# Designs tried in a protein design chat: VHH binders against p49116. Part 213

Target 1, 238 residues: p49116
Amino acid sequence: EGPLLSDTHVTFKLTMPSPMPEYLNVHYICESASRLLFLSMHWARSIPAFQALGQDCNTSLVRACWNELFTLGLAQCAQVMSLSTILAAIVNHLQNSIQEDKLSGDRIKQVMEHIWKLQEFCNSMAKLDIDGYEYAYLKAIVLFSPDHPGLTSTSQIEKFQEKAQMELQDYVQKTYSEDTYRLARILVRLPALRLMSSNITEELFFTGLIGNVSIDSIIPYILKMETAEYNGQITGAS
Key: E = the ipSAE of ESMFold2; O = the ipSAE of OpenDDE; V2 = 0.75 times the mean of E and O plus 0.25 times the DockQ between their complexes.

## First folded at step 13 (VHH)

Design g3 (framework vhh_brivekimig_d4)
Fold by ESMFold2-Fast, scan of step 13:
Structure g3 (fold): chain B 238 residues (1-238), chain A 121 residues (1-121)
Amino acid sequence: as target 1 above (238 residues)
Amino acid sequence: EVQLVESGGGVVQPGGSLRLSCAASGFTFDRYDMSWVRQAPGKGPEWVSSITGSGGSTLYADSVKGRFTISRDNSKNTLYLQMNSLRPEDTALYYCVKGGYLPWRKTFDISSQGTLVTVSS
């Protein structure tokens, strides 16, 4: 039948918190990350194939892959977010925690390794000059991942993932016809997303969420929000 | 225009229970997520809980999770908050607000009188 993604699914516009403080703080970072996470979930729920899997499957898929979607979003929106500035602020906050003996040396090492992996991933995507269509299909490939534990309808999920892979291939071969190995260079970047801990991402970017809610609890809420809540609130449409 | 009227507050001892109600009018109630917000004396507003328009999903502040239950009756345009195992720190004026949980929501459009909950030993 029709394509997995339409042109509307390529549009991914992040609205940053305003005003930007002179010195970045935990609240600004958390609000920026939250806007990206909400935009990512809104993007996922707008896909007809995703809707067709049903609410329980949708929740399980996003709970399993939100960190991968979020990281792809960080790479895609790195310039809009001034991600390098945010990461520098996180490192500064982490160094203050070291000086106050609030974290073990082992935990600090894990967090710094995570930040390094994130920077490497974003730099590799920037170097490849990944476009909006490529990002949309990469997000679809990670969203429709059939190999997470506890999933139902895995055959249908796998079919949607394969459809995303085929449509990405068709796009890349048409648009970058002279670069025979571009698709391979893009796809080989995806396994790195699975090496990044969702718990560390949550600690770095989502400290101080209003009400101290967990990402795991917010996901089923956002996926079932009324459509009217997205107008002017999440998509930036007035 | 949007109108919200809270009721059900009162004085209870620690460990007690109360059920708050919010009567909504002036908008299509089932198309909007709703929230409960509280304000303790001398403090700013604190988000408590949200429920989707259909009632299909809920979200709770960590401080009330497992003790409070948010619900709605769309046929009656009414929002509820069942509060169990009440603590002195739950003492506040409680407001219902149109709209759900958004982490970037800095202020709440509180135009109603609210309902007072006092928990005292």
Scores: ipSAE 0.766, ipTM 0.893, lowest interface PAE 0.9, mean pLDDT 89

Design g30 (framework vhh_brivekimig_d4)
Fold by ESMFold2-Fast, scan of step 13:
Structure g30 (fold): chain B 238 residues (1-238), chain A 121 residues (1-121)
Amino acid sequence: as target 1 above (238 residues)
Amino acid sequence: EVQLVESGGGVVQPGGSLRLSCAASGFTFSRYDMSWVRQAPGKGPEWVSSITDSGGSTLYADSVKGRFTISRDNSKNTLYLQMNSLRPEDTALYYCVKGGYLPWRKTFDISSQGTLVTVSS
């Protein structure tokens, strides 16, 4: 009966690893990405509507959409992560490898295209000046997506997605009343998230995962993590 | 959970050849780039070679170019490294790793036992 999201769901603060390394490395990038992934999953788990779907549905939903949720998080946290610097460095290294006839083939070109699409997405969100409320509802629309293969309870998921869409519309129309086309400009950005390969995202950002663990294998663990355990993982306490 | 099991190592004389294999399980092997990494006694891990998910592209460290050939059989979930013209400097524990070459990658998550390659006279 209440709103899908509360003001607490608008707060999305990423704490970066410190100190910053002299040179970008896999450990720093993986730790930064892992913190963002943990923050994103903890954010999703805190939504009462998400909890109401039950553990099995929650796991299936996050396995289906973690990459879209993570990409929205990258866009929202781009400044605190210095994401443009990270991506530019990766692009320069890949371009140099290709120019030296060192790297070739469809996969490497797909990786380069993925990075460019990610940069374009983040830049478009920045140019639109997407606020914290808008990001929270866009993440909710992505999370409550009923159209992923293998999902159950799709009617209930669709109802939560519709509720997210309605609440976003209400917010945008009231807050940006003079900008008639703002909602349309925001929503047309979302299909681009489906073009981002989860396998390429995993290779770019999570190559430093210990024990060759996949994102799919850790999702159930992260979703069950207590708030104290989550805070311990994020802050590195002890 | 990702499981990788390396085999095919042994003792060989300089100029000899060995073929390493890596049996993969616990993930959809055909959707991931794969790499070979080695660690010489008393040294840190060194990236050796990578292959794309389809096998359509390969990359080699300068130290092994022209001598080593990486390949894969997605129907068998197996990664291979054909090593020719082996040198004493190739002596190391060899590991296969899920994931391709990334130019900014400095470390590798090595959880398997690896396979030992010793090149000596």
Scores: ipSAE 0.000, ipTM 0.308, lowest interface PAE 10.6, mean pLDDT 83

Design g31 (framework vhh_brivekimig_d4; at its last look DockQ between E and O 0.84; V2 from the best seeds 0.81)
Fold by ESMFold2-Fast, scan of step 13:
Structure g31 (fold): chain B 238 residues (1-238), chain A 121 residues (1-121)
Amino acid sequence: as target 1 above (238 residues)
Amino acid sequence: EVQLVESGGGVVQPGGSLRLSCAASGFTFSRYDMSWVRQAPGKGPEWVSSITHSGGSTLYADSVKGRFTISRDNSKNTLYLQMNSLRPEDTALYYCVKGGYLPWRKTFDISSQGTLVTVSS
């Protein structure tokens, strides 16, 4: 039995739309987020343990945790995405909507609280200086979460989650041997991911999807799509 | 050379049905995700539906979801689009294209004649 993740699963490189517009718009934000979502789903589908669970389990598992994976991806790729600039643009738009009375004050409050939680999460991860191996294992821990309602094969999922936790512990203890509490500081950040609404994430980042496709519909498609086509689009080789 | 030949279009009343076919040749059809794209008079191409290379998953634009069904027969190198409950807004030239759904895809390589669908009252 080899490790849960190989070096190929640590590599996580987001290709951004080019060029970045002078003023951020819904299309740029949606394309950036979509590229990250596709990268995250292709990352998950490349894991042998994930493949071993079977297609039906894979789809159910990712539908349950896509928001957690996406949020970890936002934190990991925050610099590449200029996420602070994207979030500032969204906040500015919401503040203008309040002044013009275009949206319910209750809805605006929910969205602003979500943005605040997202900013706090990304800031905490940046302050901890989470590395590529740590992100890979944190993503694996949330991916192999056996406690979502409606999941099958929960015993096998739990075993893969435990393997991810054990390998993260081994990595952190060897790499950051001087910081005895680093693993604890990292792991206590994970519960915050479940406090973020997937519906609000979808509204903030995915309203510009071509054909107005829902995330719930796109997930099984991404998991079964041809890998060479996606790779060609990301590398520009096709 | 990649060749895609659409057929099955016609004139139909609102609420009617049509089944479009696309015969593919010049490439290994079973290794590519495929899509249907339409172009209404005076408008640019609009993505309609995609199907994965194995037929294992499908995706639909919200405007056609529940009314259209995409399918494929890899043994016959043929892509299908079953269109039910047709509306005047569905009037367009319909094209099959090599490649699946990608939210950042800006253009579609349309080299075929397409098949005309006219929905008139």
Scores: ipSAE 0.805, ipTM 0.916, lowest interface PAE 0.9, mean pLDDT 90
Fold by ESMFold2, look of step 14:
Structure g31 (fold): chain B 238 residues (1-238), chain A 121 residues (1-121)
Amino acid sequence: as target 1 above (238 residues)
Amino acid sequence: EVQLVESGGGVVQPGGSLRLSCAASGFTFSRYDMSWVRQAPGKGPEWVSSITHSGGSTLYADSVKGRFTISRDNSKNTLYLQMNSLRPEDTALYYCVKGGYLPWRKTFDISSQGTLVTVSS
């Protein structure tokens, strides 16, 4: 069978739109977030175990976990994205919506709480100094979650998750042999991902998608799109 | 050289239907995602719909979803757009383009004449 992930699945290189505008706006934020979403989905589709599950299962699985993968991606890429600056720009856009009476007080509380939870998650991951291998296995663990409603092949999905857990344990044990609690400290971060609302993530990061398409409709498209065009556009054709 | 030839446009009243066709040549059609783009008089190009190379997934702009259906026949190197429940705002020159949906790409390489759709009473 071989390992669940190889070194090719550890590389996670996000390319930001260039140049960064003097003032961040909804379009720059949406483009940046879209690049991360596409990178995360292409990462998932590249995994042989994921490919083995079949197209309907793949779509169902990613629809269930895309926000957790995206949030892990935000944490992993927080410095290259200048995520603090992006979140500050989002707060500014929220202030405009409040001033123009476009959002209720309850919605503002929900959105601000989500931003705070996201910042805390990213800070905790940075504090733990999570490396690229660890991120790859954490993403695999959340991707191969067998308890999502409506999934087929849940026994096989569970076996892939167990394999991701075993490979993470082996990696941590070999690489951080002096730190006996590192695996436990890493794994206890995962429940915080369930606090992230996909509805609010879409509102924060994906307002302004061309054609006003929803993330739920884009996911099956990304999973089936031609990779040569995507790869060509990522290398700076735009 | 890539060549795309649109057809099927015309004048139709609101609520009517048209089916656009796009004949493709000069490239391996079945290897590429494809899109429809439209340009209304005095306005910039607007993405309408995309379909993956196999036809396995489609996307639609919110303004046309539920009314338009993109499809392809890889054996005939042909892209289609079925347009139902047409509205005056659908009036535009329609182009097919090689390439799919990417939310950060707003320009498409258009070298064809397109096919004119006019929705008027």
Scores: ipSAE 0.712, ipTM 0.887, lowest interface PAE 1.2, mean pLDDT 88
Fold by OpenDDE, look of step 14:
Structure g31 (fold): chain B 238 residues (1-238), chain A 121 residues (1-121)
Amino acid sequence: as target 1 above (238 residues)
Amino acid sequence: EVQLVESGGGVVQPGGSLRLSCAASGFTFSRYDMSWVRQAPGKGPEWVSSITHSGGSTLYADSVKGRFTISRDNSKNTLYLQMNSLRPEDTALYYCVKGGYLPWRKTFDISSQGTLVTVSS
């Protein structure tokens, strides 16, 4: 059996909406986030091992880990996205809501802490200078997590996760041979992803979705949609 | 060269049902996601529902979820929209659109005449 990931899975290029507005509105934020989400899902569906799990398992798996994949995507694309600016805009919008007394003190705290955790995670990944290969393998490890409730084919999922881990280990050993503990430093970042609320992430980034659809409902659609249409839209075609 | 022809519209009472059809030609229907979009008088176009090219997945606007059902027959190059429990606010011209759901899309390429659905007492 061949490797879990190939070089084609390393490429992860996010195309931002153009032009960037002077004021980052909810629409711009939502479109940017949606493009990243779609990119992440299309990345997942391009993995042969992922395809081998079947549609039902795939859907369940992505529903369980989409927030983690999205967050890794934010970290990886932080520069291209101007993530700090986006987060600042989100905070600004949140402050408006606060002034309108739409949120409880506890909820405000939760949301602000979530934003802080997102920023901190992305900063930590930047400090580690994680490369494209490492991100690909980390995303695979997160994707093929067997410890989510309600999953089928958990043995196979575990096998794929192990394979991802092994390939990451081999890559790090080969590429960063002088950094003995790099693998450990990278892997210890993953628990931070589990501390983040998918509900809050959805609220912050995806409130502008057309038709007010949920991420839960859109996931199976993204996994089965024609990719050519999405690609055409992000390139400005049609 | 793309041709989309909607049919099935009409006047119904609140709570009634209609089934819209869209005959597609000029492209490989089975390779494209499809959508329904509607436009009420004096309002902009509103996305209603989308279905993947294979029919394996569907999406609905919150306003129609649980009442509308999108489907397709690729052997007949036809898109359908079953509308149940119709409400006055569902009154609109309904358009069949080549293309699927995009979360951020505010405009749709409408090239057909649409079919009018009127829900009135």
Scores: ipSAE 0.888, ipTM 0.944, lowest interface PAE 0.5, mean pLDDT 94
ESMFold2 (binder alone), look of step 14: mean pLDDT 84; pTM 0.844

Design g32 (framework vhh_brivekimig_d4)
Fold by ESMFold2-Fast, scan of step 13:
Structure g32 (fold): chain B 238 residues (1-238), chain A 121 residues (1-121)
Amino acid sequence: as target 1 above (238 residues)
Amino acid sequence: EVQLVESGGGVVQPGGSLRLSCAASGFTFSRYDMSWVRQAPGKGPEWVSSITKSGGSTLYADSVKGRFTISRDNSKNTLYLQMNSLRPEDTALYYCVKGGYLPWRKTFDISSQGTLVTVSS
C-alpha cells in the first residue's frame, strides 16, 4: 500500500569533490564516480519496498544492476559532473594512445564504443528532457528487475517493478498529457543500459579506488554500512 | 573521550601469522563501523580493512584480501585483525579507527599509539 516512491526518493543531489583540478585526472574522476555510486546505493537502500526484500536479495539485485543505476545517474547528473568534459578528456587520451601505439587497437575500439554508447544514452535522455520524477521511476524499474540469475523472491520483485511502471505511467499521463507517445519513447531507452559493459564502466570510472577494491566487493559493504558518516559527508554537517 | 588501544603486534617471519586487537572505550562501539589503517615508516596512512557495526559485512584492500580477516565482538567492545601469510611489505604501525570505508576519505583520525608489526627474517 502507498506509493512505491515518496518525494524524498525523487531528490537526487550529487556533491562533487572540491576543488576541481586544473587538469582532469584519474583520482578526480574516480572520486566523482564513487560519490555518484554511493548516492545511488543509498537511494536504493532508502526505499521501503527494497528493504522489505531482505539483505541477501538486496545485495543480489544491486550487484546485477549497479551499472544500469550508475549510468542513469550519470545521465541525470551529467551537467553537475560536466560529464561531456570528462568524456572528451578520456577520448583525447585514447586517441593519443592510438597514435603512440601504447594500447591495442581492439581494446581502444571497445572502450571508444562504450563511451559513444554512454554519450548517445545521455544525449537521448537530455533531448527527451527527462525530469526528476521520471529518473526516480526509471531507476526503480531497473532496480526491481526480476530476471537476473540467482534471485529469490522474484514474484515480489516483479510486483514492485510493475508498481514502478504503473506509477511512472500515471505521472507521465498527468504531467505530459498532450504527448501521447512520451512514455514509450522513455521506456525504449532502457534496453541500451544492459548493452553497456560493467567491466568497461569500472575501468573508466573506478580505477584508483582506495585499496583498489572491486565494485563487486564494495556493493554489499555500502548496503550495510553506517549511514551517519556518509550523511555527514553529503550534507556537509560537522 | 574516545579511546582506542591496539595490541598484538610483534616480530614475525615471512609467512607467519599475528592477531591484532583493539580495545574501544568512551563511545558506543556497537553503533559504529570500524577500520584498520597502517602506516609504514616514511609513508602516509594506508587503509587496510573495514567492518560494519553489526559485523555483517567486511571490506579489504586488494593488497591484503585473502590473507587478513577483520572481525569484532560488540559485547567486549573489541575489534580484531587476523593476519596470515605475512609479507615484509606488511611491516607497519597498525591503528584501529572509528568509522568505515569511504572512497574519498583522505585522512584518518589517528590518536592512539598503534601496535607495531615487523615482518623480517
Scores: ipSAE 0.764, ipTM 0.898, lowest interface PAE 1.0, mean pLDDT 89

Design g33 (framework vhh_brivekimig_d4; at its last look DockQ between E and O 0.57; V2 from the best seeds 0.61)
Fold by ESMFold2-Fast, scan of step 13:
Structure g33 (fold): chain B 238 residues (1-238), chain A 121 residues (1-121)
Amino acid sequence: as target 1 above (238 residues)
Amino acid sequence: EVQLVESGGGVVQPGGSLRLSCAASGFTFSRYDMSWVRQAPGKGPEWVSSITYSGGSTLYADSVKGRFTISRDNSKNTLYLQMNSLRPEDTALYYCVKGGYLPWRKTFDISSQGTLVTVSS
């Protein structure tokens, strides 16, 4: 078969909400995060190997890994999103919640630790200067993770993950031939994605979704939605 | 031109049921995700539910999840909303809209008359 990813899978262009409000609010943050989530899910559904796994496996797979894909997307789009500004606004909201006694101290600690881990991850990726090809393959490696509980077709998923790893190695060896340890430095960053709770990510970024829908419910919808309408909306033209 | 005609509204007691229908014409219905949107007296439009073009997936506002069921019949160019366990807060004009769920959708293209649902004792 051909390569796992084509050049079209390297393109990952986030369209931010416009206009930007003077003061960031929950709805702007939620819209920004939702645009990234939709972009990430449409990226995944465009991969022929992903399509080949079938509908039920696809849904289970992205339900298991959406937080890892989303976090990689945050790192890749950190500059476009002004992610540091969004995280500062979230911290400010949390400080207000402490003052109003709306959240427990233990929960605030968990959330602050999550924000710190997210900042550390994004900073490490920026320092490594991860390129678009590398991000595409890292996303493919986390997407085709055979080790999530409850998955079927795990041998086929593992095959696609190994193919992603092999193609990433070939790319890095060719493109960064003088940096013998670059691949190892990149791959060692991936385990950190699993230390970040998907429940906390949902609380931080997806409060204020229209209809207060859950991420678990949106994922199967995105995987089966009409693509032309979505594409028209993100380009601003019908 | 896109034409959508809602029907099936009425007056019902709390806990009752109604089934809304939307007859679509002027476009290839089977190629578009569809949504139900409602507008309560004195309030802005509220998204209720969406269904993908094939009927393969559905999505519901938290306020109606478990009570409402969206469905479609592409052979009849018709969208449905089965509403069970109705509450006074479900009282609204109900509209069907061409297009699915997008979290950043700021406005709904409501050009039809809608169908009135009144839930009262």
Scores: ipSAE 0.815, ipTM 0.922, lowest interface PAE 0.7, mean pLDDT 90
Fold by ESMFold2, look of step 14:
Order: sequence, then structure tokens, then C-alpha cells
Structure g33 (fold): chain B 238 residues (1-238), chain A 121 residues (1-121)
Amino acid sequence: as target 1 above (238 residues)
Amino acid sequence: EVQLVESGGGVVQPGGSLRLSCAASGFTFSRYDMSWVRQAPGKGPEWVSSITYSGGSTLYADSVKGRFTISRDNSKNTLYLQMNSLRPEDTALYYCVKGGYLPWRKTFDISSQGTLVTVSS
């Protein structure tokens, strides 16, 4: 009982690696993306409804939706991350690989199309001026998706998703009462997230992970790791 | 004062096995994620594996995945690394460190002497 999310779940503060290099490189991009991934996973694990589903269900849900949560995070944090600059640096690297014949043309086309889809999604969200409350509820709707294969407790997951939808509706109607179609315009953006490839996201943003670990292996680790150490590394006060 | 004491290193042939142990004291072991880090001759430190505080999840560098197994016994304040199918490239001084995996953390707080593993024919 009670609201699905509290005000603590609206705060979503991404801190970028320091110092910023003169030219963006694979290591800076991977560290920046990793911070966003960890922030997104700790956001999810902090939700009481998510905790109530149990650890096996938690892992299954996040494995199914991590790319969608990550993509919402990219859109939400696009300005602080300078995402347009990061994507431009990636495109330049890919163009150099073409000139040096290091990658197949089919793969490069696939990756460029993915980058274009990502940029258009982020631009559409910025044009709508999606706020922090709206992002929090959109992430919850994506997280509590009952239609992924292999899930248990799908009835409970569906109830949590419906609760997130209802709370978003209430928020939008109260806060944007003069904009009758705002909720509909926001919700029609969500299907684009399902078209994003997790394989390509790993290639674009996670090539430089320490130890070359896979995202699928990191997810259960993040969900079970000690929170105090993570908080100390992210919010290390001077 | 935090104390970490590694043991179990030695000389083995390629394909052999070793089990490393790390005795922990001076802190509440069961409340901390733990890691193994190694340093080969002439190289900088390399993260090997991490385990969550409860032992509920483990993570491995790709170079050791499938060959090494990290584990812990919180009742004995001991961290373990089972090393199978050892290769000459695994030759290094192995350290037990307090703290888990974070991709942006480049430095582990190494405060121990480590245990030497040498893989040679």
C-alpha cells in the first residue's frame, strides 16, 4: 500500500568522471556509461515493490529490461553527459574503422542506424521536456513489464506496472492540466525502447569495462552488492 | 586495524590447481564485498574477481572466467580463490582486498604482502 515511488526515487543525479579528457575516448565513455548503469540498477533495487518480488525475480526483470532503463537514463541525463558529443566521438571512431577496413559494411550500417534511433529518441524526449517525476514513472513502467519470457509472479508485476501507470496519469493531470494529450504523447515513446539492441548498446558504451565483464554477469552482482561502498564512491565528499 | 593475510600460493605446472585463502580480521568481514587482485612481474595490478558480502553473487575477469572460483566463509572470516587449469599467464602475486567491483575504481587499497603463484613447466 502507498505510492509506488517516493520523492527519493525522483532524484537521479549522474556524476561524470573527472578529469574530462581533451578528446573523448573509449575509457571515458565506458566509465560514464558504467556510472549511469550502476545508478539505474541502484535506483531499481531501492524500490520497495521491486524488493518485494524476491532476488531471482529481480535479476530476471533487470536482465530483460536493463537496456530500456539505460536508454531512458541516457535521455534523462543527455545534457550532463554531453551525449551528443559522446555519440559524435563514436561515429568518428566508426568512420575511421571503415577507412581502415576493420569492420564489415553491414555491421557498421546496423550500428549507425542504432545510433540514429537513439539520438532521435533522446531528441523526442527533450522536445517534450519530460521532467524527473515523469522519467521515474516511465522507468518503473519499463521495469515492471510482465510480458518478458521466464518471469514468475507476473500477476504481481502487472499490478505494480498498472500502479506506476496510474500514478503517472495522476501526476501529469495535476501538473500539466492544460495539456490534455501530454500523457498520450509520453506513452507513445515507450515502444521505441523495445527496438534498441542490447548487443549494440554493449558495443557502443561498454567495450572498456575492467576485466571485460559482460553486462549479463554484472547485473546480479550490482543487485546484491554492498550499497554503502557504492554510495561512498559516487558521493565521496571532500 | 584491518588485516588481510593471503596464503596457498606456490609453484605448479600448467594445467594444475591451487587454492588461495585470505584470513581477514579487524573489521566485520560479512558486511563487505571482497576482491582478488593480482600483479604479474613488470605489470600493474589487475582485477581478478569479486564476491558480494553475502556470497550471493560473483564476478570474474574474462581472462579467468570458467577456471577460477571465488568463495567466502563468513563464519571463518575467510575469502578463497580456487584456481584450476592454470596457465603461465596466471603467474603473479595475488592480493586479497576489501571492497568489490566498480568499473570506475582504478585503485584497490592493497595493504598486504600477497601470496605468490608461479605457473611453470
Scores: ipSAE 0.697, ipTM 0.883, lowest interface PAE 1.3, mean pLDDT 89
Fold by OpenDDE, look of step 14:
Structure g33 (fold): chain B 238 residues (1-238), chain A 121 residues (1-121)
Amino acid sequence: as target 1 above (238 residues)
Amino acid sequence: EVQLVESGGGVVQPGGSLRLSCAASGFTFSRYDMSWVRQAPGKGPEWVSSITYSGGSTLYADSVKGRFTISRDNSKNTLYLQMNSLRPEDTALYYCVKGGYLPWRKTFDISSQGTLVTVSS
């Protein structure tokens, strides 16, 4: 059996909406986030092992880990996205909500802590200087996590995760041979992803959704989209 | 050249039903996600529903959930919108659009004339 990932899975290029507004409005943030989400989903779909799990398992798997994948994507695309500016804009919008007494003190604290954790995570990844291969493997490890409740084919998922881990180990050993503990330093960052609330992430980045539509409800649709539609959403081509 | 022709619009009483159709040509219909978008007088365009190329998945705006059903017949290159329990606020020009638009979309590539739905007592 061949490798879990190939060089084609290493490329992860996010195209931002154009033009960038002078003031980052909710629409711009949501559009940027949606492109990242699409890119992440398209990336997952491009993995043969992921396809082999079947549609039901795929849906369940992505529902369980989309926040983690999205967060890794934010970290990886932080520079292109000007993530710090986006987060600052989000905070500003949040402050407006606070002034309007729309949020409780406890909720404000939770949201602000989430933003802090997100920024801290992305900063930590930047400090580690994680490359495209490492990100690809980390995303695969996160994607093929067998420890989520309600999953089917957990044995197969576990095998894929192990394969991702092995390939990451081999890559790090080969590429960073002088850094003996790099693999460990990278892997110990993954628990931070589990501390982040998917609900808060959705609230911060996807408030532009019409009505009460959730990311959870959209995931099955995204995973079944025609490939050309994916490309259009990623590049912003209409 | 992509051509989309909507039909099935008309005047109905509140609580009534209509079935819209969209005849597609100029592209391989079965390979593309499709959407319905509507525009009420004096308002901007509003996303209504989307369906994947195979018909395997659908999305709806909250305003139409439980009342509208999007479907397609790829053998006939036709998109459908079954509208039940119609309300006055559903009055709009309805457009068939090539592409699977999502809930947060605010701009749409409308290239057809649309079909008018009027819900009035």
Scores: ipSAE 0.547, ipTM 0.811, lowest interface PAE 1.1, mean pLDDT 92
ESMFold2 (binder alone), look of step 14: mean pLDDT 84; pTM 0.847

Design g34 (framework vhh_brivekimig_d4)
Fold by ESMFold2-Fast, scan of step 13:
Structure g34 (fold): chain B 238 residues (1-238), chain A 121 residues (1-121)
Amino acid sequence: as target 1 above (238 residues)
Amino acid sequence: EVQLVESGGGVVQPGGSLRLSCAASGFTFSRYDMSWVRQAPGKGPEWVSSITGTGGSTLYADSVKGRFTISRDNSKNTLYLQMNSLRPEDTALYYCVKGGYLPWRKTFDISSQGTLVTVSS
């Protein structure tokens, strides 16, 4: 069969809410994060290999890896989102909360460690100057992870992951031919994504979702939603 | 021209059940996600539930999850909301809306009359 990803899968354009408020608030942060989550899920559902696994497998895969996909998206879209400004605002709020005893010190430390890990990951990706093709294939490697508990079709998932790794290798060797260790430096960053708690990511970025829906519940909805409404809202088409 | 007509509301005691219907016309019903939205007396509109165009997936507000079931019959251009274990706080005017769940959607185009649900002893 043809390549795992096409040029359409390299395009990853986040449309931010407008206007940007003078002071960052929970609503703006939640809307921005939600737009990135929806973009990430629509990206995944557009991959023919992903579609071929079937709806139950698709839902299980995304529920298992959404935090990894979302974090890669945060790194890729960090400048568009002004992510450093968002994280600084969250840190300031948490430091004020510890002084006022509004949250337990242990919980605040867990959240601060998560923010630090996220900042470190995004900084490492920026220093490596990861391009759009590399991000697309890294997301594919994460998406097609056969080792999450409860998955079916694990042999086919592993085959797609290996295909993603092979196509990333081909791209890097052709595009960055003089840097023999670039691929290794990129791939060794991926295990760090699994050290970040999806529960803490949800708490930091998705408080204020309309109806108090959980990310776990929203995932199967996004994967099967009609694209016309989503595209109309994102592209501004009437 | 999009037309939506809600029905099935009424007065029930706490713990009771009601089934709401929404008859849709003027658009290709199966190509659009649909939602139920409610407005309680003195409050703004609240999203309740959404269903994808094919009916393949549903989403519920935490306050109604496990009690309400959204469904659709694309052959009849009709949207449904089965409401079980009704509570006084479910008292509201219920509207069906063309469109699904989008966290960044600020408004819903409520062009219909709605159907009144009153939960009281």
Scores: ipSAE 0.769, ipTM 0.900, lowest interface PAE 1.0, mean pLDDT 90

